# Designs tried in a protein design chat: VH-VL binders against Protection of telomeres protein 1c (POT1C). Part 21

Target 1, 144 residues: Protection of telomeres protein 1c (POT1C), of Arabidopsis thaliana (Mouse-ear cress) (a9jty4)
Amino acid sequence: MAKKRDSPKLIKIKDAIKLINQEVSLIGIVLEQREPKQCRNNDWICTLRIIDDTYPSPGLTVNVYSRTLEQLPQIKNHDDMILFTRIKMQTFDSGKRVNAACSRWVSSFALFEGEDLILHADEDTSAVFVWDGTDAPPASILAK
Key: E = the ipSAE of ESMFold2; O = the ipSAE of OpenDDE; V2 = 0.75 times the mean of E and O plus 0.25 times the DockQ between their complexes.

## First folded at step 19 (VH-VL; framework fv_teclistamab)

Design U1 (from S2r with heavy chain Y103F; at its last look DockQ between E and O 0.76; V2 from the best seeds 0.76)
Fold by OpenDDE, look of step 19:
Structure U1 (fold): chain C 144 residues (1-144), chain A 125 residues (1-125), chain B 108 residues (1-108)
Amino acid sequence: as target 1 above (144 residues)
Amino acid sequence: QLQLQESGPGLVKPSETLSLTCTVSGGSISSSSYYWGWIRQPPGKGLEWIGEIYTSGSTYYNPSLKSRVTISVDTSKNQFSLKLSSVTAADTAVYYCARETTFDEWSGDYWFDYWGQGTLVTVSS
Amino acid sequence: SYVLTQPPSVSVAPGQTARITCGGNNIGYKSVHWYQQPPGQAPVVVVYYDEDRPSGIPERFSGSNSGNTATLTISRVEAGDEAVYYCQVWDSSSDHYVFGGGTKLTVL
């Protein structure tokens, strides 16, 4: 019986940072993207700093891992939003700092570019509604 | 607070084996997922990485020293050790033990965040 | 073998800005860490992952890394900053840590 993967519930960053060693799903605005780096195991890493209305400063650092450079997030605009699913919250620097890991094995991400505003995350369905600012109804998308 | 302390003979004869132990206090080697490393510094020269051991016992060695280096861990004593065989005058150096930390357990990079004070080992006949 | 190149020495007056470079082939794709070693003491990490600072390290210390050069910048240099500074990377091709030759910072 395929264990029904419980749809990840989106949480706010202020709550995520309290869930150390847990997997969480969340959405944020990208403030900063570091240049990709090669890891010891030859994977690639991209470090993002993201914020939301609950955690505007300093933001949450998320390390995104990929096998190839092309699979890393390609942030184009300063207002881009990113949805993370099943990222692992963790501490480093002897517990003084919090970050998250988006692993290529467990986690996923989706980028929203342009003037598209994420209006709502449905807590029940984990659906994200995107609105492009037009009179058209918001579109629902599933996190990949 | 985590502390590392090197111990061992300060004098070793050529062709013999250099043996050092690093004693860790203020934290447990077995309870953490860190690398534990050895770095040396010849007098008046720069730093050279010797090798490291993970809590699980996995090791990485400097390729130039690999054939002569053995690093081990003793969790019961909260220590890890270095053995360097067939020493010559070129192995005279201050030897440091250090802990490696990371920002991420998946594939992140590591740096040395805690160091011992170092111990001078002189190779002389 | 992968090589990191540092200038052997840098001199600055108190209150000025010191810049110490670390050159390496495509070093911009590597994570660079910087260590401060005062005379007769063990090294201490002052910058890790190119630009991040450990807790307790002053904001005067900063780092950057792009292309073939990483740079440690020390603003408002103080007498206590006099030390040898080392850059360090992991070389995946040989699976070992590589240190630069070190740069002696002299405060005039």
Scores: ipSAE 0.811, ipTM 0.905, lowest interface PAE 0.5, mean pLDDT 92
Fold by ESMFold2, look of step 19:
Structure U1 (fold): chain C 144 residues (1-144), chain A 125 residues (1-125), chain B 108 residues (1-108)
Amino acid sequence: as target 1 above (144 residues)
Amino acid sequence: QLQLQESGPGLVKPSETLSLTCTVSGGSISSSSYYWGWIRQPPGKGLEWIGEIYTSGSTYYNPSLKSRVTISVDTSKNQFSLKLSSVTAADTAVYYCARETTFDEWSGDYWFDYWGQGTLVTVSS
Amino acid sequence: SYVLTQPPSVSVAPGQTARITCGGNNIGYKSVHWYQQPPGQAPVVVVYYDEDRPSGIPERFSGSNSGNTATLTISRVEAGDEAVYYCQVWDSSSDHYVFGGGTKLTVL
């Protein structure tokens, strides 16, 4: 498996929830962050709920793992945006519920503060964010 | 739908080995998504976790019981079992088997979503 | 070994709200699961992962966990809620699950 740093193929949350057991990349607005927890193996988890224009309710739960508490995403605002790369879509509760896992080895995330995004884009277009030359986010994924 | 049923002797003599089997129906014990656990409850007292087994055979045991406990799985019979050696009157309890589920195996955190009815095992001389 | 502390009993009138606490050192960093055990029956999970409900559990059951206290809240209590309630966490220092001592909810 070749690891690339740029040009992830983004999909919408409505499509991601159909791709069980597959790795996807997506962007969403962070609507909720639950308090961090220590896992049985002493790793750390925080659980986020994210939305986009295709899936504003109930949102997608993403579990983010790290070795230390300090390495978890530090969400400042409810409207902060997060880009996930290579997160695994999963089911639990006998297939009735869907979430995603952002592992600390395969996946990555990039957090964008809402104030920064306002400076880069208006409400009628996709927010523009900067990381090492990657694609601009789709306009529809930034709906609040 | 999934059901769990404990079976085994209801009376065991002191110093002998308590042996129970949990039969799983309406689902497969071979699934890699679950732990399979044993919990006991002495009459009128609270719950005590005994231990658990993953389908691959990996186990965790309550440290207070670990020297006397063996949990095993038999995938061909869709069963898992508990053996508790050297029993005393203090081991008299209702014994439950249960399935442990998670929202994500990497969280390493599980809860018991299906329980058997429980079976009373009395240790008496 | 990690210690969970629950009050031995809680009494409420029908239609009121019951709050059952589970105390533990830094329990806010642990995932807490809650089980209902009606008289003579096997336990049933009513809340997992602090605040989530399995399907089939009424929204009257809710949970919270912060600091040194996790709380199971049952609003609009019914006679059928009369049971013993247990909290549960993982103790990573000894690699085992710990149950609280149980709280008997009495509906007056």
Scores: ipSAE 0.735, ipTM 0.857, lowest interface PAE 1.0, mean pLDDT 86
ESMFold2 (binder alone), look of step 19: mean pLDDT 92; pTM 0.933
ESMFold2, look of step 21: ipSAE 0.735; ipTM 0.851
ESMFold2 (binder alone), look of step 21: mean pLDDT 92; pTM 0.933
OpenDDE, look of step 21: ipSAE 0.791; ipTM 0.899

Design U2 (from Q1 with heavy chain Y103F; at its last look DockQ between E and O 0.81; V2 from the best seeds 0.75)
Fold by ESMFold2, look of step 19:
Structure U2 (fold): chain C 144 residues (1-144), chain A 125 residues (1-125), chain B 108 residues (1-108)
Amino acid sequence: as target 1 above (144 residues)
Amino acid sequence: QLQLQESGPGLVKPSETLSLTCTVSGGSISSSSYYWGWIRQPPGKGLEWIGEIYTSGSTYYNPSLKSRVTISVDTSKNQFSLKLSSVTAADTAVYYCARETTFDEWSGDYYFDYWGQGTLVTVSS
Amino acid sequence: SYVLTQPPSVSVAPGQTARITCGGNNIGYKSVHWYQQPPGQAPVVVVYYDEDRPSGIPERFSGSNSGNTATLTISRVEAGDEAVYYCQVWDSSSDHYVFGGGTKLTVL
């Protein structure tokens, strides 16, 4: 499996919420997807709430933007997972609340469906692998 | 605690210019996170949005009023203002200033989280 | 431009649930904000972004928005909830905010 040493490093949600105005990469389970909305500039937004083992409550709100409705993440199942790359950590409500923005210019996302996937990263989190529980080798999915 | 207060004459003659100032205290008008808006309400009627200004000077105006409205900001006094020209009796209303906030600037999804107390302006000879 | 339709009044007995609707074509794709205006007072936002509550607004205020109807729901209505309620959206076709006509909530 080929990997890229300069790939984005994953951060746990509990650490990400402290990195205001910084771009982070993280993975989480999608607990909630709100109805998509058309923005003032005619882009589309959907608002997700995600969790990980370090931050199971209340979860992190991530606002995902796209040019079209069809490009928004299509959450299908319980426990679907999403990998975010280079999302911006932000505050609002006079600094009292935290969310993240997945912009369509510098950020990206990848959806992983199904409860039977095994995810792991190497020691420095330079690569993320997905494994379907078989003898097949893991596949790298975190690259630019 | 953020507060907004409208000020200006309560009586304006027809055909003249209505001029109001909103003074912001407990916060800065220079913040890049907010729009600053004007809303009016004729007696016994509903709310009508007049317009808004961003700190950089960008404005949006209600199309029905656009030819008569100017909103401006004075960062040195922490104030923003409304001018409505060529007024008639139909411009008699309570005028509110308000701050607009959002959960994310990219959405452009703003709502009015702080309102002034409102000031009645009567247009009469 | 974009038309928002609210019933002019809703009457409810204390302790019951009030439902105030805001109709608009495809309003489910718009973010809806709700304001409470007690008699003689400035409006106060009670729900923003369809369903979120500002700090200090009790959970008995809730919002929903789908299809052509957004709804503000006030459970266990109290006499102090008597006010006019306005919905609001942004109309991107003409770049302005639109308020609904307002709904007078009367607590019987």
Scores: ipSAE 0.680, ipTM 0.829, lowest interface PAE 1.2, mean pLDDT 86
Fold by OpenDDE, look of step 19:
Structure U2 (fold): chain C 144 residues (1-144), chain A 125 residues (1-125), chain B 108 residues (1-108)
Amino acid sequence: as target 1 above (144 residues)
Amino acid sequence: QLQLQESGPGLVKPSETLSLTCTVSGGSISSSSYYWGWIRQPPGKGLEWIGEIYTSGSTYYNPSLKSRVTISVDTSKNQFSLKLSSVTAADTAVYYCARETTFDEWSGDYYFDYWGQGTLVTVSS
Amino acid sequence: SYVLTQPPSVSVAPGQTARITCGGNNIGYKSVHWYQQPPGQAPVVVVYYDEDRPSGIPERFSGSNSGNTATLTISRVEAGDEAVYYCQVWDSSSDHYVFGGGTKLTVL
């Protein structure tokens, strides 16, 4: 019986930062992307700073890990949005700061381009709906 | 506040073993989030990493010193120690113990956020 | 072995901006950390992961890293900033922490 992976409930960044050492799913606008770095284990990391309406400053720092450079998020525009699933909330700087880790083993992300995309998270289904502002119904997307 | 303090003999004879202990206070060495390291600095020269130990006992050593270095941890005393065998005058330095912290556990990239005051060890006959 | 190259000294007048460089092959793909060591004291981290600043470190301290050069920038330099500064990276090929040779910052 395939363990029904409980679809992660999306939460706001203001709430996520209170859930230290927990896995969370959230969506944010990308403000900053640092250059990729190579890790000790030969993985790659890119660091993103993301915000939402609940946490506009300073933003949440999310470290994204991948096996290859090509698998890292490719941010193209300043208004790009990113969906994270099962990222781990953490502290650094002796507990004074909060960040999150998107691991290649547990976590996933999805990028959405353009200002015209309205993302709605259904709290009941944990489904993300993408709407392009047209008369077409919103499309449901699952984070892979 | 976390504090680190080096202790041990300030004078060691050539060919003998240098032994130092770092006592940690204001925090537990058993925390799974940190490495504990040793760095030395010869008089008037730069910093040289010696090695590090994780609470599990895993160690990493400077390749140039690996054959002579042993780092250990004593969780019951909240201490970790350095042994450097077959010392010469080139091993004369201020020795620092330090805590290594990381941005997150996945990066494996650490920096030294807390340092001891250092202790001078002179190798002389 | 991986080598980090720093200028041996940098001099600046009070209120000016000091820039200390750290050169290394493809250092832009590495995380660079910077330490300040005042005379007769232990080092203190002032910048970590290229550009992040620990709590308690003034905003005057900033870092950048790209290509083959990392840079520590100290704006509005004060007399108290006089120290030796070291850059540091992890070399994955040898599992080795590497320090630069250090740069002595003199405030004129």
Scores: ipSAE 0.766, ipTM 0.881, lowest interface PAE 0.5, mean pLDDT 91
ESMFold2 (binder alone), look of step 19: mean pLDDT 92; pTM 0.932

Design U3 (from U1 with heavy chain D109Y; at its last look DockQ between E and O 0.61; V2 from the best seeds 0.68)
Fold by ESMFold2, look of step 19:
Structure U3 (fold): chain C 144 residues (1-144), chain A 125 residues (1-125), chain B 108 residues (1-108)
Amino acid sequence: as target 1 above (144 residues)
Amino acid sequence: QLQLQESGPGLVKPSETLSLTCTVSGGSISSSSYYWGWIRQPPGKGLEWIGEIYTSGSTYYNPSLKSRVTISVDTSKNQFSLKLSSVTAADTAVYYCARETTFDEWSGYYWFDYWGQGTLVTVSS
Amino acid sequence: SYVLTQPPSVSVAPGQTARITCGGNNIGYKSVHWYQQPPGQAPVVVVYYDEDRPSGIPERFSGSNSGNTATLTISRVEAGDEAVYYCQVWDSSSDHYVFGGGTKLTVL
């Protein structure tokens, strides 16, 4: 049994944008992925724009950091889904703009391919399941 | 509204030190979110970055000027300054101070979002 | 030292689209910022981080960056867009900013 840790709550993007300087977990559809860049400190960044049903425009910008280029998210399709765990909500431009940071130390992400997959959060958003559109039972990928 | 204003002598003799001050108003130089930079432009020519300072005192300088340049910050006066030693006629330019901002400090990507009006410094004997 | 190459001038008719290029080895892995300098004035940033606009910059200004070329695009060019435009990157090999030589946009 591992040590208990207080995990960030899974929430919708419309609520996440109000939780500045807090860590959250999000699910969204990747609408855009910008070309990866090498940071000043030689880490790698890619910038994603994600949406959900509560925040379809303009979308939330998430900056994803890694040590190497190969560790960045590899988005294959325009409708791929991504789960972010423990990303930090931030502001810039004197508080006028919101983004999020997926750090390489405390955050993580998981990509889900295919238009036939269904992601389901239970009624309390305490667990996330992936279902492949068949009669097989859903698989858990995040639990409270 | 944030404003930046360069001040200092407009005429400097060869071999002397060019010294300029940038006064920041409508905002604090003590903020940890910004770099503060100097850029120059010889008459009729392009922009040349001189260097920058973070409020904590960390600096980056243009390698072509590094041996002659010092940038410093005075938080009590809400100012930062440029000293360029051993000047020649080639150092005649309009000198700009500017603030540098970012969307995320971890990226290390900064751009100049506010500029001073610029001040012409002429080096002549 | 890292070199940015810009054409010295670009001419366009009012209402047309201007494209100003900034060339550099592997510039697509760098973050490109673009500055507008009207005659006799201080520069102002019009695009940062390749393609983002500061508040107050019209949507007519856009940017792209891939491979060895970054491009500033100004659609529906107006006489007021006449200025010199500079690209800028950070050179990590020597820890300094580099500006391009500037491109004078003329609206004919």
Scores: ipSAE 0.727, ipTM 0.846, lowest interface PAE 1.1, mean pLDDT 87
Fold by OpenDDE, look of step 20:
Structure U3 (fold): chain C 144 residues (1-144), chain A 125 residues (1-125), chain B 108 residues (1-108)
Amino acid sequence: as target 1 above (144 residues)
Amino acid sequence: QLQLQESGPGLVKPSETLSLTCTVSGGSISSSSYYWGWIRQPPGKGLEWIGEIYTSGSTYYNPSLKSRVTISVDTSKNQFSLKLSSVTAADTAVYYCARETTFDEWSGYYWFDYWGQGTLVTVSS
Amino acid sequence: SYVLTQPPSVSVAPGQTARITCGGNNIGYKSVHWYQQPPGQAPVVVVYYDEDRPSGIPERFSGSNSGNTATLTISRVEAGDEAVYYCQVWDSSSDHYVFGGGTKLTVL
């Protein structure tokens, strides 16, 4: 029985940065993507900086983790949008800075290139999120 | 403000054990997000990582020194220590204790953000 | 063992830009940190995670990392920038922190 994961409520970045140590869902425009790197545990990390209308500068840094390089977000355009589900907000630099972690175990992401939807499936839950571009929360579907 | 201070003998005889303690003030060693490390620098030479300890007690050592190195933590005293056995002249160096921090523990990327002033340990007969 | 290679010295005139390189096999897939060590002092991190700056470090300090080379760039060099600079990475194959040999920056 697919645990009906309650469709997480999307929040704005300005509010997300106040929810330290909490899991949040949000959508943003990708402003910057760093080159993928290999983590100490051999996973891969992709660091994104995302913005929205509430937080245009400096943007939120989100670290996306995956088992393989191919599973990382493939940002192609400056206007690409990314939906994050259940990313963990956290602080670093002795609490002076905020970022978020998109873990392969808990979190998911969906990348939107123009009008195209790139689906990312969680290996464990096989959950895929579809966003129709409205203010409505994304719908979760089961990956085939 | 976090401060680290090395303490211990400045002179050690060959074949003996070098023992140093790092006292941490302005912060707690029991914080789950940090490693505590030792780095040394021979006179006029570069930096060499010795090892580190996590709050849980997990340790990582330089492979070249692993057989001789022991790092421990005393949370009650807010200290962590270094023992280096069977020292030789090659172990003469300034020894630094340091805190390791990260932007995200999942990354496994750590850097040394706070350092002690260092203490010179000379190995001599 | 993983090796980081730095030039032993770099000289630059005040106001100019210094570039210190750190070479390593596929270093672009690693996180590189940079330390400044003034004479007789402990090292201080000036760049972490390739290009990020700790609070208090001037914007004159920047980093990049791609391919086999990481670079620390110091723009508008000042006399106070004279120090030895070290790059550092974690080598997962040996569970070892590796430092470069250090680069002495001389301000002419």
Scores: ipSAE 0.825, ipTM 0.912, lowest interface PAE 0.6, mean pLDDT 92
ESMFold2 (binder alone), look of step 19: mean pLDDT 90; pTM 0.918
OpenDDE, look of step 19: ipSAE 0.816; ipTM 0.904
ESMFold2, look of step 20: ipSAE 0.584; ipTM 0.802
ESMFold2 (binder alone), look of step 20: mean pLDDT 90; pTM 0.917

Design U4 (from U1 with light chain E51Y; at its last look DockQ between E and O 0.79; V2 from the best seeds 0.76)
Fold by OpenDDE, look of step 19:
Structure U4 (fold): chain C 144 residues (1-144), chain A 125 residues (1-125), chain B 108 residues (1-108)
Amino acid sequence: as target 1 above (144 residues)
Amino acid sequence: QLQLQESGPGLVKPSETLSLTCTVSGGSISSSSYYWGWIRQPPGKGLEWIGEIYTSGSTYYNPSLKSRVTISVDTSKNQFSLKLSSVTAADTAVYYCARETTFDEWSGDYWFDYWGQGTLVTVSS
Amino acid sequence: SYVLTQPPSVSVAPGQTARITCGGNNIGYKSVHWYQQPPGQAPVVVVYYDYDRPSGIPERFSGSNSGNTATLTISRVEAGDEAVYYCQVWDSSSDHYVFGGGTKLTVL
């Protein structure tokens, strides 16, 4: 029986950091991107720091893993937004610090560039709306 | 607070086996997903990684020492051990046991965040 | 084998900034960790993952890594900073932790 993949519910970063060892989905503004690094297993890692209105400082560190450099997030602008699905919340430094892992096996991400405003309209459906600030209605996107 | 302490003979004869034990206190080896490593430092020289063991028993060794090194873990005693066979004067060093930590368990990098005080092992006839 | 190259020594006056370099082929794609070893003591990590600091390490310690060179920077150097500093990476090609040769920092 194919376990019905429950549509990931988006949560705020302030709540995500309380869900250690759980998979969460969330959206944030990219504040910082570190240079890609090669991991012990030859995968690549890109470390992002993301924020939202609930957690503006210091932000959540998310480690994004990929098989190739090209598959890593390509952040172009300082106001880019990124949607994460099924990232695992973790602790390190003997529990003193919190981060998240976007694994290439379980997690996914979507990058939104430019002046597009992403609005979370429905807490129940986790629908995300992208709005470019024009008079056109926002476009709805579903988190995969 | 986590503490590591090396123990074993300070003197070993050439061609014999160097055996050291690291006793961990303030934390359990079995409850943690860490690597446990050995590093040595010859007198007046730099650091050399010897090898490591994961809580599951998986090991990694320095390629230059692989044929002579065995690292094991005893969860019941909260200890891990180093054996280095066929020692020579070149194996004289301060030996450190250390815990490895990471920012991410998936595939992230590791660094040594807790160290023992080190124990001098001299190889001499 | 992968090699890390450090200057054998660096000297600075108190209050000045010390910079210790660690050279390696494409080291910018590796995570570099730095250890401080005071005389007669075990090493202590002062910078990990290029520039992050463990709790308890002063903000005076910082790191950078790009291209073929990683750098440990110690600002407002104090007498207590006198030690040997080692850089360290993982070499994936040989599954081997590699340490630099160490740099002795002398506070004048």
Scores: ipSAE 0.764, ipTM 0.884, lowest interface PAE 0.5, mean pLDDT 91
Fold by ESMFold2, look of step 19:
Structure U4 (fold): chain C 144 residues (1-144), chain A 125 residues (1-125), chain B 108 residues (1-108)
Amino acid sequence: as target 1 above (144 residues)
Amino acid sequence: QLQLQESGPGLVKPSETLSLTCTVSGGSISSSSYYWGWIRQPPGKGLEWIGEIYTSGSTYYNPSLKSRVTISVDTSKNQFSLKLSSVTAADTAVYYCARETTFDEWSGDYWFDYWGQGTLVTVSS
Amino acid sequence: SYVLTQPPSVSVAPGQTARITCGGNNIGYKSVHWYQQPPGQAPVVVVYYDYDRPSGIPERFSGSNSGNTATLTISRVEAGDEAVYYCQVWDSSSDHYVFGGGTKLTVL
């Protein structure tokens, strides 16, 4: 399953942090999840910190928004993987800090459990392939 | 760098209007990242939020004061102002102006990262 | 209006740990911000968003928030920590910020 599809172009976190005010798609390991909070407009937020092989420290903070508590990411295990599609890179603290927003309008996420999966991206990170270590071809992952 | 300074009369007669201005220096009040707020503290008492204004002129006010409060912004002077009408002795307090910041404007959750020194306003006949 | 409850005072010896509580119904679903007000001075934010510290605030200041209680913890208390501490949340039912009543920390 090495067939490439029309999918969001993925980039590495080290490059994403340079693309302020731009939408990016990326994948990372969830290192930290904060307790959900209600926003002033009664939406819900949870704050994640994610890493990848290019940016293992300090990690990238991603604020995930939803209408209801149940629609927030349900992280089950340390080191679960998450794929974000079309999240917005931004700064705060007078430009000293970078985070990202996963809006409930244009962004999406997908959670992957299974620490024994092997992830592979092509040279421009336009597709993500998951390989389970067998002779089978890598499987392509799609996220909306 | 960023400084906030309250100015206005320190003594106001009952039933008159308390009027204060906060001058912002070392930063721009026109930045889309911040709210600008007023907080007061009666002598020996706790903090009470009065209200806030956004760059575009949008305001939120403490419901207990809303009928008497107006907050406005003057971007050309890099200032924002508080008017509190029909004052009584209960309005005697130190008045602070402050900047409100956030980690993500989508959250709408803000905290006060810079405060003025405060100015005491006494309401006395 | 949403009610925040703080003890009026806490006393600790230098080098010990101070814990200042802020009680509220389901406060664990709210973001809690903490301010230090030294005598005769304007408040300064020491913790925001439950756990985070602004630049320049030492790591011995920390926060927690779950259930009906948020807590500001100051480890290895110093004389310079003597101040009144306020917690703050947003009250979405009335669209305004609420401060707790304040806790006076006395360093013995």
Scores: ipSAE 0.734, ipTM 0.850, lowest interface PAE 0.9, mean pLDDT 86
ESMFold2 (binder alone), look of step 19: mean pLDDT 91; pTM 0.925

